# VH-VL binders against NAD kinase (nadK), part 122

Target 1, 268 residues: NAD kinase (nadK), of Syntrophomonas wolfei subsp. wolfei (q0aze0)
Amino acid sequence: MKIILVNNRFKENTEKKAQEIAGQLSALNVEVIIDNGLDEPYAGTVDFIMVLGGDGTMLRAARRYGQRAIPVLGVNMGTVGFLSNIEINELAEYLPLILREEYSLEARMMLEVAVFQQQSLLTRVFCLNELLLRSNSPRMLSFALEISGQKLEPYRGDGLIVSTTTGSTAYSLSAGGPIADPQLDAFIVTPVASHIINKRPLVVSPEREISLHLLEEREAIIGIDGQIKMDFGAENRVLIKRAPHPLLMVNLKAKPFFTSIDRSLQRQ

## First folded at step 9 (VH-VL)

Design N62 (from L6 with heavy chain T104P; framework fv_ixekizumab)
Fold by ESMFold2-Fast, scan of step 9:
Structure N62 (fold): chain C 268 residues (1-268), chain A 122 residues (1-122), chain B 112 residues (1-112)
Amino acid sequence: as target 1 above (268 residues)
Amino acid sequence: QVQLVQSGAEVKKPGSSVKVSCKASGGTFSSYAIHWVRQAPGQGLEWMGVIIPILGTADYNQRFKGRVTITADESTSTAYMELSSLRSEDTAVYYCARGHTWKPSHGYFDYWGQGTLVTVSS
Amino acid sequence: DIVMTQTPLSLSVTPGQPASISCRSSQSLLHSIGFNYLHWYLQKPGQSPQLLIYLGSNRASGVPDRFSGSGSGTDFTLKISRVEAEDVGVYYCMQALQTPLTFGQGTKLEIK
C-alpha cells in the first residue's frame, strides 16, 4: 500500500507529525510519499491520501489529487475546520481501519475551471470550494454571466462567486449565499456587493456550464479556493463545469454537518 | 441494518435477456461495491462482475464478455445485472453481494442478497 | 486468473470432532502491506452464502469462536474445533487480491 501524506512544511508541528506518521506507516510496510506543497504532485499510483492540517491543506490536496479517485482523509491538527474527519490524537485508533479499507466514502463535487484568452486555453484547474471573480481596484466590475447558453442581464458590482455545495459554507456564505447540504450536487452563484437590485444567489444544476467575461476593461482577479490568483481582463473568458471526478472523502466517524454549521452560526 | 433484496425468479427462453435487480436498504449504497455471483444447480460459486456506484464504473469477468452489463441507480439504491443471449447453461441462482470496500478487488462480501433463480428453457 | 483449489471436496464428521479444510492459490495472495486477500464463506442448505473469515484469519461478526482461519501466501486452512449440526453446508474460499475474483470448488461438510 502507498499513502501520500499532505502537509505544510512551513508549519513546524505538521512537518514533524508527518515524519512521525511516515515512520509508523513504514514500520507497517506502507510506502509513504510526503507532499509539502513545494514540488509537483506525485505522479505514481497511490492507494490513499492523508491530509495533515486544516481546511486550507485539504483544499490544496483536492486540487492536486482530487480527480484521481483516491480516498482522501482529513486529519485535524488543532484548527477547527469542516473538511477534516478525525483529530491527530485519534489517528492511532483508526489506522487499522484505514489499512483494512474499513471505512465509508463520501463523494464531494468539484469544479473544473478553464480560463481562456480569446480562443486559447490559458489554464485548467480543479477546486473543491469556489471560483471568485473580483475587482482588483476601487472600481466596480461590469461583467456577463451565461448559464448553459442563456445570457443574463449584465452584473455590476465587486464580483461573483461560483461555488460547489461544499463551498457553500466558505466564501459564498460570507457573500450572502445559502448553506447547502454537501451531499447535493449543485452550483451556487453568489454576487459580491452587486449594485443592481434583485441580483440574488442562484442554485443551478451541476450539469450546466457557466461562463464569465468582463464587459468593460477593468483590473480583475480570478481566485480559486482562496489559494490561486490569476489576472482577468476583458480579453479573458472563464468556463466552469462540474469536474469529471468527485473528491472521495473518507468517513471513519460520524460527521455532524448540520449541528456543526448551526453551532458555528450561533457563535457569530 | 444493511439488507439486499433481489427481484423474483424468472423463466426465459434461449436467446433472450434477463435483468435482475438488487435493492439495498440501510447503510450508504453509493459507498460500496456491489458484486454479482452466480451458482448453477449443484455447482460452485462464479464471480460475474461488480459495479462501483460512487464512480458509475463496472468491471466484468471476461468469460461473460459482451453478454453481461451491471448498472446502478443511486436514486433508488438499486443495482442491476443484465445477461443477454441466454443459453441453458446460464440456468443458475444469481446473487448480489456487497463488498466491504468501494474497490473492485480486496473486498469480502459482508452482505448477500437472497438470490434469484433464472431458468433458461424452451 | 488466479486458480483456487480446495481439499477435500467432501468430508463427514462426527459431532464434536474437529474438521479442517485446505485452500491453495495458484499465486501468492499476500499483499505488500501484510494482508492475505483470502476470505471464507459458508453456504448452508437452501441459503445464501455467508461470510465466515476475512483477510485470512479474522472472524466475521456473529461467527462462533470454534471457527478459525490460518495460512499465508498460497496455502490456507479453515478449522472447526468441534463440529456442530448447524455447521452442515458447503465451504468456499475466495481470493480477492485481483479481478476476476475466484472461488475454490467448495467443500461439502456432512454430519456422520
Scores: ipSAE 0.547, ipTM 0.790, lowest interface PAE 2.6, mean pLDDT 90

Design N63 (from L6 with heavy chain T104E; framework fv_ixekizumab)
Fold by ESMFold2-Fast, scan of step 9:
Structure N63 (fold): chain C 268 residues (1-268), chain A 122 residues (1-122), chain B 112 residues (1-112)
Amino acid sequence: as target 1 above (268 residues)
Amino acid sequence: QVQLVQSGAEVKKPGSSVKVSCKASGGTFSSYAIHWVRQAPGQGLEWMGVIIPILGTADYNQRFKGRVTITADESTSTAYMELSSLRSEDTAVYYCARGHTWKESHGYFDYWGQGTLVTVSS
Amino acid sequence: DIVMTQTPLSLSVTPGQPASISCRSSQSLLHSIGFNYLHWYLQKPGQSPQLLIYLGSNRASGVPDRFSGSGSGTDFTLKISRVEAEDVGVYYCMQALQTPLTFGQGTKLEIK
């Protein structure tokens, strides 16, 4: 059995903890690959991915490995979040279940984002939460939104978010989008500070293709899961569709989404 | 509690097809593999195949190649096994069973359906 | 395909006496991580099979302590320390190391 340990090397003691866990797994005849974000993703075959950290570390793991249909377990290292399933101090208790594959899986849709300049593909990335198109200046954007070839009236405002249901509690929520059951597959299209009063968030089929391009020269950026930032100009277009594979998240213990989000919103 | 409930007994003519259902209640249907096993009268158990609902993928015993199709409908928590080109040798009790894991292999069958008798006769 | 061979194919036991069933695989069922993907099932007359032992030696929930599994690699044994009338049925081993999953021929246990 081969396991990737994904960690955040910039947090105090996380690298040491990853090495300790790797040693424990090796003693159980488990081959371990440590991914601290410095190198390219491990290209070989693996059986399981263990993410040591908070939601940000999980988002990076999903982007790097989420398309491989490999079970991914979030192990919380002291940060509060929605994407971890167990705490680090529970790992020893659950490790035998992990090794025996005695766990259930939950599928979470991902986005496939392709950025073009004219007809040339500049980059293709996958993400778990969202793509954000945002103005990088005080001037509002004017941009075109197409959904499955249907051209909507031009958008005017600070930007737009195209989110998964998992991402509904991230940037989309801050922009006024709905809270969505992560068990549902859907795109949530949420305007950012729209100057058009009737522009509402849209919930659309995950089978649809969404495209965006600027109608005027403006300073804009595209953000992916809050972690990747790219300049976006009038010669660029972005195509968003459902990724070929969902992220397979490991459930070792019940984590009730609705009561968790309800408590979180009470405290904010 | 987890329970697997199968469709009722069927009598079929040679050359026809049969489709047996297996409805899961309790627990998360899409999180586990659902296997199909048959047993001819007075004989042992024979594995036919498996569906992994979360991936939409199936794997089959080569012995039934081209005749068996296993599908799942997650909205109704129901798995189906369809066997075509029926022969008298296909007379058997057909069981669905839940693997304790999502994978096509490794799993032990922690829950079994009650079985569906399919009789193939002229 | 991995072939599973059970011995004996039938046995008759006086109540309270022990019983032992062997299962051999044509290929090692020991995975590199240390688990044997060998499981035991009991089918009582007129009933669906039920899980007895999983991963070679672990008793399933609700299974009495008198049942035990042992072995590794290619040789496995199911033992009943003192047979009771309710134990009548056919016992099957199954390998789950790889598809196709395969069963032994079954061992019929009868009371004398």
Scores: ipSAE 0.113, ipTM 0.669, lowest interface PAE 6.0, mean pLDDT 89

Design N64 (from L6 with heavy chain S105G; framework fv_ixekizumab)
Fold by ESMFold2-Fast, scan of step 9:
Structure N64 (fold): chain C 268 residues (1-268), chain A 122 residues (1-122), chain B 112 residues (1-112)
Amino acid sequence: as target 1 above (268 residues)
Amino acid sequence: QVQLVQSGAEVKKPGSSVKVSCKASGGTFSSYAIHWVRQAPGQGLEWMGVIIPILGTADYNQRFKGRVTITADESTSTAYMELSSLRSEDTAVYYCARGHTWKTGHGYFDYWGQGTLVTVSS
Amino acid sequence: DIVMTQTPLSLSVTPGQPASISCRSSQSLLHSIGFNYLHWYLQKPGQSPQLLIYLGSNRASGVPDRFSGSGSGTDFTLKISRVEAEDVGVYYCMQALQTPLTFGQGTKLEIK
C-alpha cells in the first residue's frame, strides 16, 4: 500500500507529526510519500491520500490530487473545519479500517477553470470551493457573464464568485450566497457588491459552462480557493465547467453537514 | 496558533497621515475579515472599518469619511489602516482584529492585535 | 446607527460573589435567521480586548463556564457566577447586526 501524507510545513508541529505518522505507517509495511506543498505533486500511483491539517491543506490536496480518483481523508490538526472527517488523536483508532479499505466515499464536485489570453490557453486548474473575480482597484468592474452561450446583461460591481456546493460556506457565503447541501451538484454564481439591483445569486446546473471577460480595461484578479491568485485583464477570458472527476472524500465516522455548520457558527 | 502582530508606536504632527500595519500568521489570511478598532486614552472602543482581502471589499465608519483607507497585501499576509488629516483627537491605540462574517451577522472578533499607539501632537 | 447602552458603568465585587452587566440596544439585534448579533469582550488592564461570548450566549474557546450570556432582541446580560481576581477589567458589548459596528460604553469591574 502507498499513501501520500499532505501537510502544511509552515503550521506549528505539522512536519514533526507527519514524520511520526509516516514512521508508524512504515512499520505497518505502508510506503509513504510526504507532500508539504513545495515540490511538484507526486506523479506515481498511490492508493490513499491522508491530509494532515485544516481546510486550507485539504483545498491544496484537492487541487493537486483530486482528479486522480484516489480516496482522500481529512485529518483535523486542531482547527475547526468542514473538510476533515476525523481528529488527529483518533487516527490510531481508525488506521486498521483504512488499511483494510473499510470506509465509505463521498463524491464532491470540483471546478475546472481554464484561463485564456487572446485565444491561447494560459492555464488550467481544478478547485474544490470557488473561482473569484474581483477588482484590484477602487474602480468597479464591467464584465460579461455567459451561461451555456446565453449572454446576460453586463455586470457592474466589484466582482463575481462561481462556487461549488462545497464552496457555498466559503467566499460565496461572505458575498451573500446561499448555504448549499454539498451532496447536491450545482454552480452557485454570487455577485460581489453589484451596482445592479436585480443581480442575485444564481444556482445553475453543473452541466452548464460559465464564461467571464472584462468589458473595460481594469485591474482585476482571479482567485482560486483563496490559494492561487492571477492577474485578469480585458485580453483574458475564463471558462468554468464541472471537472471530469469529483474529489473522493473518505467517511470513517458520521459528520452531518448541518451539525458541522451549526458547530462552526457556535464555536470560535 | 493565530497571531496578529501590529507595527510600533508613532508620533505624528497635525495634518499628517499615519499607516499602521497588521501582520497575520497561523491562519489563512485571505479567508477572514480584518477589522480596525481604536481606543482613545481612557475611552471606549470605536469601530473604524473592515477589509475582506480576497474579495477586495472594504467598508468604513462614515464618522471617518474620506480620511480612513484599509488595504491588504495578501503576499505578505498584512493589512494596513491609513488615517489622514490627523487631529489631536485621533490620539488613540489602534487595534486590528480578525472577524468571520459581519455583513450576514456573526462578526465577532476572535483574535486581536497587540495595539499601536498613535500620538498626534504639535 | 445602533446605540449600545451598558449598565452599570462600574461595579466592585468581593471575590467569589456574582456579577451582572446589562447591555441594551436601540433596535432589535435578532436577525430573521434566529441569531442575536451581540458579542461580549473583556479588556484586562494594559491588554487587548478578548472575546468572551458571541451570538448572545455562546462561550468563546477557553472562556471559563462561570461566564454566561443571555437575552434576546434589545436586552442582554453578561453574568459571572463567581468573580475571580483575573476577571478585573472593562467589559464591552458589541452589535454586529449592521454597520457601523457599535460598542457599549464599557463596564469597569473591580475587586473589593
Scores: ipSAE 0.000, ipTM 0.408, lowest interface PAE 15.2, mean pLDDT 85

Design N65 (from L6 with heavy chain S105T; framework fv_ixekizumab)
Fold by ESMFold2-Fast, scan of step 9:
Structure N65 (fold): chain C 268 residues (1-268), chain A 122 residues (1-122), chain B 112 residues (1-112)
Amino acid sequence: as target 1 above (268 residues)
Amino acid sequence: QVQLVQSGAEVKKPGSSVKVSCKASGGTFSSYAIHWVRQAPGQGLEWMGVIIPILGTADYNQRFKGRVTITADESTSTAYMELSSLRSEDTAVYYCARGHTWKTTHGYFDYWGQGTLVTVSS
Amino acid sequence: DIVMTQTPLSLSVTPGQPASISCRSSQSLLHSIGFNYLHWYLQKPGQSPQLLIYLGSNRASGVPDRFSGSGSGTDFTLKISRVEAEDVGVYYCMQALQTPLTFGQGTKLEIK
């Protein structure tokens, strides 16, 4: 059995904790690969991924490994978030169940983002939360949105978010998007400071393809999960569709999503 | 409290096909693999294949060649096993069973359906 | 395919006496993490099979402690320390290490 430990070496001594956990797993004849984000993703076959950290570390793990149909467990290191399932002080209690594969899985849809220049593919990335198209200057963007070949009236504003249901509580929420049950599969299309007041967030079938391109030459950026940034100009087009595989998230204990989000929103 | 409830007995003619259903209740349907096992009268158990609902993928025992198809409908928590080109030797009780894991392998079958008798006769 | 061979194919036991069933695999079922992917099932007359022992030696929920599983690699044993009338049926071992999943031919346990 081979497990990847994903951590952020610069957060709360997670590197030290990862080494400690790796030692415990090795004592149980489990082969461990540590991924601290500095190198390319591990290319070999693995049986399980354990993410040590907060939501940001989980988002990185999902982009690196989420398409490989490998169970991913979020282990919280003290930062409150939505993507972890157990706390670090609970890991020893749950480890026997992990090794015996006695856990349930929750599928979380992911986005496949393909950026083109003319007809040439520049890059293809996957993400768990969202793609953000935004202006990188004081000037508003003018851009075209197409959903499954249907051309909508042009958008004018600061940008647009195309989010998974998991991402509904991330940047889409801040821009006025709905809170979605993360177990549902849907795209949430949320305008950012639209100059057209009748442009509302859209909830779209995950079978649809979403296309974006600029109608005027502007300084624009595409953001992925708030962690990757790419320049986007009038010669570029982005195609967004449901990724081939969902992220397989491990559930070892019940997670009260609705009560957690409700409390979070009321506290501010 | 997990239960697997299968469709009722069928009598089929040689050369026809049969589709048996297995409805899961309790627990999370998509988290587990659903296996199909048959038992001819007075004979042992034979694994036919499995569906992994969370991935929408199936795997089959090659001895059934292109005759078996296993599918799942997550909206109704129901797995299906369709066997075509029926012959008298396909007369058997067909069981669905839940693996404790989502994988095609490793699983122990913690819950079984009640069985569906399929009789193939002219 | 991994071939699973059970012995004996049938046995008749006086109530209160022990019973032992052997299961042999054509390849090792021991995984690198230390688990044997071998499971035992009981099919009582007219009923669906039910899980008895999983991962070689772990007793399933609700299974009496008179049932035990042992062995590793290619040679496995199911023991019943004191057979009761309720134990009548056909016992099957199954390997789950690789596809196709395969069963032993079954061992019929009868009361004398």
Scores: ipSAE 0.632, ipTM 0.827, lowest interface PAE 1.9, mean pLDDT 90

Design N66 (from L6 with heavy chain S105D; framework fv_ixekizumab)
Fold by ESMFold2-Fast, scan of step 9:
Structure N66 (fold): chain C 268 residues (1-268), chain A 122 residues (1-122), chain B 112 residues (1-112)
Amino acid sequence: as target 1 above (268 residues)
Amino acid sequence: QVQLVQSGAEVKKPGSSVKVSCKASGGTFSSYAIHWVRQAPGQGLEWMGVIIPILGTADYNQRFKGRVTITADESTSTAYMELSSLRSEDTAVYYCARGHTWKTDHGYFDYWGQGTLVTVSS
Amino acid sequence: DIVMTQTPLSLSVTPGQPASISCRSSQSLLHSIGFNYLHWYLQKPGQSPQLLIYLGSNRASGVPDRFSGSGSGTDFTLKISRVEAEDVGVYYCMQALQTPLTFGQGTKLEIK
């Protein structure tokens, strides 16, 4: 059995804990690959991915490994998040279940984001939460949104978010989008500070293709899961589709989504 | 809590096809692999194949190559096994069983359906 | 395909006496993490098979402690310390190391 341990190199406590856990797993004849984000994703065959950290570390793991149909377990290191399932101090208790494969899985849709310059593909990225298009200056953007070839009336404002249902509680929520059951597959399209009074969030079939491009020469950025930033200009077009594979999240412990989000909303 | 309920017995003619259903209740249908196993009268158990509902992928025993199709409908928590070009040798009780894991391999079958008798006769 | 061979194919036991069933695989079922992907099932007359032992030696929920599994690699044994009338049926071993999953021929246990 081969396990990838994903951690954040910029948090010393997380790095030390990852090495401790790697030693414990090696003692059980589990081969461990540590991924702290410095190098390219591990290219070999892997049986399980253990993410040590908060939601941000899970988002990175999902982008690097989410398309490989490998179980991913979120292990919280201190801050309660929506993407972790167990606490670090519970890992020893659940480790036998992990090794015996006695756990359930939850599929979470992902986005496939393709950025073009005219007709040339520049990059393709997968993400768990959202793509954000936003202005990189005080000037608002004028941009076009197409859904499955249907051209909507132009948008004018600070930007747009295209989110998964998992991402509904992230940036989309802050911009006025709905809270979605993560068991549902859908795109949530949420305007950011739209100047046009009738622009509302849209909930769209995950089988649709979403396209964005600027109508005027402006400097903008594309943000992926709040972690990757790319320049976006009038020569660029972004195409968003449902990714081929969902992220397979491990459930070892019941974590009721609705009571968790209800509690969180009372604090915002 | 977990229960697998199969469709009723069928009598079929040689050359026809049969589709057996297996409805899961209690527990998470999509999280587990659903296997199909048959048993000819007085004979042992033979593994036919498996479906992984969460991925929509199936794997089959090569002995049934081209004749078996296993599918799943997550909305109804139901798995199906269709066997075509039926022969008298296909007369058997067909069982669905849940693997403890989502994988096609490693699984031990913690829950079994009641079985569906398929009789193929002229 | 991995071939599973059970011995004996049948045995008759007086109530209260022990019974032992062997299962051999054509290749090792021991995985690098230390698990043997070998499982035992009991099929009582007219019933579906039911899980007895999983991963070589672990007793399934509700299975009496008189049942035990042992062995590693290619040689496995199911032991019943004192046979009772309710233990009548056909016992099957199954390898789950790789597809296609394969069963032994079955061992029929009868009461004398």
Scores: ipSAE 0.585, ipTM 0.811, lowest interface PAE 2.4, mean pLDDT 90

Design N67 (from L6 with heavy chain S105N; framework fv_ixekizumab)
Fold by ESMFold2-Fast, scan of step 9:
Order: C-alpha cells, then sequence, then structure tokens
Structure N67 (fold): chain C 268 residues (1-268), chain A 122 residues (1-122), chain B 112 residues (1-112)
C-alpha cells in the first residue's frame, strides 16, 4: 500500500507531523510519499492520499491528484474549514479503518479549465472550488458568456465566478452566490459587482460547457481556487467544463454539512 | 438498517435477456461497490461482477463478458444486472451483495439481497 | 484466477462438538500491507449467504464468539468451538485479493 501525505513545508508543525505520521505508516509496511507542493506531483500508482492542513492544502491536493480517482482524506491541523473530515488528534483512532478500507466516499465534482490564445491551447488546469475572471484595473470589464452554445447578453462589471457546488461556500458566497449541497453536481455562475441590474447567479447543469472572452481590450486575470493567477486579454478565451473525474473524499466521521455551515456563518 | 431488496423471480426463454434489480436502503448507496453472485441449483457461489456507483465503472468475470452488464442508478439507489443470450445453464439464484469498500477487490460482503430465481426453460 | 479449495466438502457433527473447515488458495492472499483478503460466509438452508469472518480472523458483527478464523498466506481455517443446531448450512471461503473474486466449493455442515 502506498500513501501520499500532502502538507505545507512552510508550516513547521505540519512538516514535523508529516514526518511523524510517515514513520508510523512505514512501521505498518505502508510506503509513504511526502508532497510539500514544491516538486512535480508523484507520478506513480497510489492507493490513498492524506492531506494534512486546512482547505488551502486540500485545494492544492485536488488540483494535483483529484483526477486520479484516489481516495483523499482531509486531516485538520487547527484551521477552520469545510474540506477536512477528521482532526489530527483523531488520526490514531481512524488509522486502522483507513488501512482496512472501512470508510465511505463522497464524490465532489471538479472543473476542467482550458485557456486558449486564439485557437491554441495555452494551459489546462483542474480545480475544486472555482474559476474567477476579474478586472486587473479600476476599469469595468465587458465580456461574453456562452453556455452550451447559448450566447447571453453581454456582461459589464468587475468579473464572474464559475464555481462547483463545493466552491459555493468559498469566493462565490462572498460575491452573493447561493450555498449549495456539495452532493449535487452543478455549475454556479456568480457575477462580481455587475453594472447590469438583475444579472443573477445561475445554477446550471454540470453537462454544460461555459465559455468566456472579453469584448473589448482590458487588463484582466483568471484566478483558480484563489491560488493560481493568469493574465487574460481580448485574444484569450476560456472553456470550462466538468472534469472527467470527481475528487473522491473520504468520510470516516459523520460531518453534517448544513449544521456545520450554519454554525460557521453565525460565528463570522 | 442497511437492506438490499431484489426484484422478483423470472421465467425466461432461451436466447432472451433478463434484468434483475437491487435496491439499497439505509446506507450511502454511492459509497460502496455492489457485487453480483449467482448460484445454480445445488451448486456453489460464482462471482459475476461488480459496479462501483461512485465512479460509474463496472468489472466482470471474464466467463460472462459480452453477456453481462451491470449498471447503477444513483438517484434511486438501485443496481441492475442484465444477462443476455440466456441458456438453460443460466438457471440460478442471482444475488446482489454490498462490498464494505468502494473498490472492485478486497471487499467482504456485509449485506446480501434476498436473491432472485431466474429460470431459463422453453 | 485464484483457485480456492475447501476440505472437507461435507461434515456431520453432534451438537456441542467442535468443527473445523480448511480453505487453501492457489497463491498467497497476504497483501503487502499485512492483511489476508480471505473472508468466510455461511448460507443457511433457504437463505442468502451471511458474513462470518473477514480479513482472515475478524468476526463480523453479531457472530457468536464460538466462531473463529485463522491462517495466513495460502492456508486458512474456520473453527466452531461448540456446534449448535443453528449452525447447519454451507460454509464458503472467498478470496478478494484480485478479480475475479473466487469462492471455495462450499462445506456442508450437518447434525448427526
Amino acid sequence: as target 1 above (268 residues)
Amino acid sequence: QVQLVQSGAEVKKPGSSVKVSCKASGGTFSSYAIHWVRQAPGQGLEWMGVIIPILGTADYNQRFKGRVTITADESTSTAYMELSSLRSEDTAVYYCARGHTWKTNHGYFDYWGQGTLVTVSS
Amino acid sequence: DIVMTQTPLSLSVTPGQPASISCRSSQSLLHSIGFNYLHWYLQKPGQSPQLLIYLGSNRASGVPDRFSGSGSGTDFTLKISRVEAEDVGVYYCMQALQTPLTFGQGTKLEIK
């Protein structure tokens, strides 16, 4: 059995904990690969991924490994978030269940984002939460949104978010989008400070393809999960569709989504 | 609390097809693999294949490949096993069973359906 | 395919006597992680099979402690310390190390 431990090298407590856990797993004849996010993703066959950290570390793990159909467990190190299932002080209790494969899985849809320059593919990335198109200057953007061949009236505003249901509690929420059950597959399309009154968030089928391009020359950027940033100009086009594979998240402990989100919103 | 309920007995003619259903209740349907096992009268158990609902993938025992199709409908928590080109030797009780794991292998079958008798005769 | 061989194929016991069933696999069922992917099932007359023992030696929920599993690699044993009338039926071992999953031929337990 081979497990990847994903952690953040710049957090001293997580690096020490990763080494400690790796030692425990090695004693149980489990091969361990540690991924600090700095090198290329491990390319070999892997049976399980354990993410040590908060939501940001999970988002990175999802981008690197989410398309491989490997179970991913979020282990919270003290950061408030929605993507962890157990706390670090619970790991010893649950480790035997992990090794015996006695856990349930929850599929979380991901986005496939393809950025083109004219007709040439510049990059293809996957993400768990969202793609953000936004202005990189005080000037408002004018841009076109097309959903499965249907061309909507032009948008004017600061930008647009295309989110998964998992991402509904991230940047889309801050921009006025709905809270969505992450068990549902859907795109949530949320305008950012639209100047056109009644441009509402849209909830659309995950079978649809969404494309975006600028209608006039502006400085804009594309953001992925709040962690990747790319320049976006009038010669660029982005195509967003459901990724081929969902992220397989491990459930070892019942974590009621709606009461958890309700509690978090009351505390903020 | 977890229960697998199968469709009723069927009598089929040689050359026809049969589709047996297995409805799961009481657990998270998509989290587990659903296996199909048959038992001819007076004989032992034979594994036919499995559906992994969370991935939408199926795997089959090679002796049934080309004749068996296993599918799942997550919205109704129901797995299906369809066997085509039926012959008299396909007369058997067909069981669905839940693997404790989402994987094709490793799983022990913690819950079994009640079985569906399929009789193939002219 | 992994071949599973059970012995005996039939045994008759007096209530209160012990019973032992052997299961042999054509290749090792011991995975590198240390688990044997060998499981035992009981099929009582007219009923669906039910899980008895998983991963070689772990008793399933609700299974009486008179049932035990042992062995590793290619040789496995199911033991009943004191057979009761309700234990009659056919016992099957199954390997789950690789597909196709394969069962032993079954061992029929009868009361004398």
Scores: ipSAE 0.376, ipTM 0.751, lowest interface PAE 4.3, mean pLDDT 89

Design N68 (from L6 with heavy chain S105P; framework fv_ixekizumab)
Fold by ESMFold2-Fast, scan of step 9:
Structure N68 (fold): chain C 268 residues (1-268), chain A 122 residues (1-122), chain B 112 residues (1-112)
Amino acid sequence: as target 1 above (268 residues)
Amino acid sequence: QVQLVQSGAEVKKPGSSVKVSCKASGGTFSSYAIHWVRQAPGQGLEWMGVIIPILGTADYNQRFKGRVTITADESTSTAYMELSSLRSEDTAVYYCARGHTWKTPHGYFDYWGQGTLVTVSS
Amino acid sequence: DIVMTQTPLSLSVTPGQPASISCRSSQSLLHSIGFNYLHWYLQKPGQSPQLLIYLGSNRASGVPDRFSGSGSGTDFTLKISRVEAEDVGVYYCMQALQTPLTFGQGTKLEIK
């Protein structure tokens, strides 16, 4: 059995804990690969991925490994979040169940983001939460939004978010999008500071293809899961689809999503 | 809570094909493996293959020499097993069963369908 | 392919007496993570098989405590401490360590 331990390179406590856990697993004849984010993703085959950290660490793990259809367990290291299932102080209790594969899986859809320059593919990335298109200057954007070939009226504003249901509690929420049950598969299209008062968030089928391009030359960026930034100009277009594989999240403990989000919203 | 419901009995001629369905209810269909096992009258159990719906991948017992195809439709939570070039020796009860884990080593079969009798006769 | 061999092929037991069924594999079923990928099923007359014991020694949900599994590597045993009339049927062991998954030939349990 081979396990990847994903940790946050900026948190020294997480690195030390990863080494400790790797030692425990090695004593049980489990091969361990530690991914602290500094190197390329591990290219070999693995049986399980354990993410030590908060939601940001899980988002990185999902982008690196989510398309490989390997079980991924979020282990919280002290920061509250929505993508972890157990706490670090519970890991020893649950480890025997992990090794016996005595857990259920929850499939979470991911986005496939393809960026083109005219007809040429520049890059393709996957993400768990969202793509954000935004202006990189004080000037608002003018851009075209197409959903499965249907051209909407031109958008004018600060940007747009295309989110998974998992991402409904991230940037889309801050921009006025709905809270979605993460077990539903859907794209949520949320305007950012629209200058047109009737632009509303849209909830569309995950089988739809969404494309974006600028109608005027502006300085803009696209952001992926709040962690990757790419320049976006009038020669570029982006195509967003459902990714081929969902992220397979491990459920060892019942997670009360609705009560958790309700409590979180009251704190704000 | 979880149950697997299979299609009804079939009578087929040699050389034809048969497609048996297995509809899952209760629990999460796509995160589990669906295996197919057959049993000739008065004989033991023989594993035919497996589909992992979430991956869209299937693996087969080579004994069936490319005659078996297993597919899944996640929108209806239904798995299918198609066996072609039928012979009289293919007369058997065909079962679907849910694997507790979708990875190799494969898990145990925690739920079984009721079985579908396929009779191959001229 | 891993070959699974059961002994005996049939046995007759007086109600209340114990029964024991052995299963031997042609290679070790002990995975590097420490678990045996050997499972036991019961098929009652006219019914689908049902899970009794998984990973060598764990009783499935709803299975009475008179059933127990033991063994490791290549030699496994299913024991019934006190046979009841409802236990009549054919018992199968199955290895799930590698494909193709293979079953033992079955052990028929009858009441005297």
Scores: ipSAE 0.000, ipTM 0.434, lowest interface PAE 14.9, mean pLDDT 85

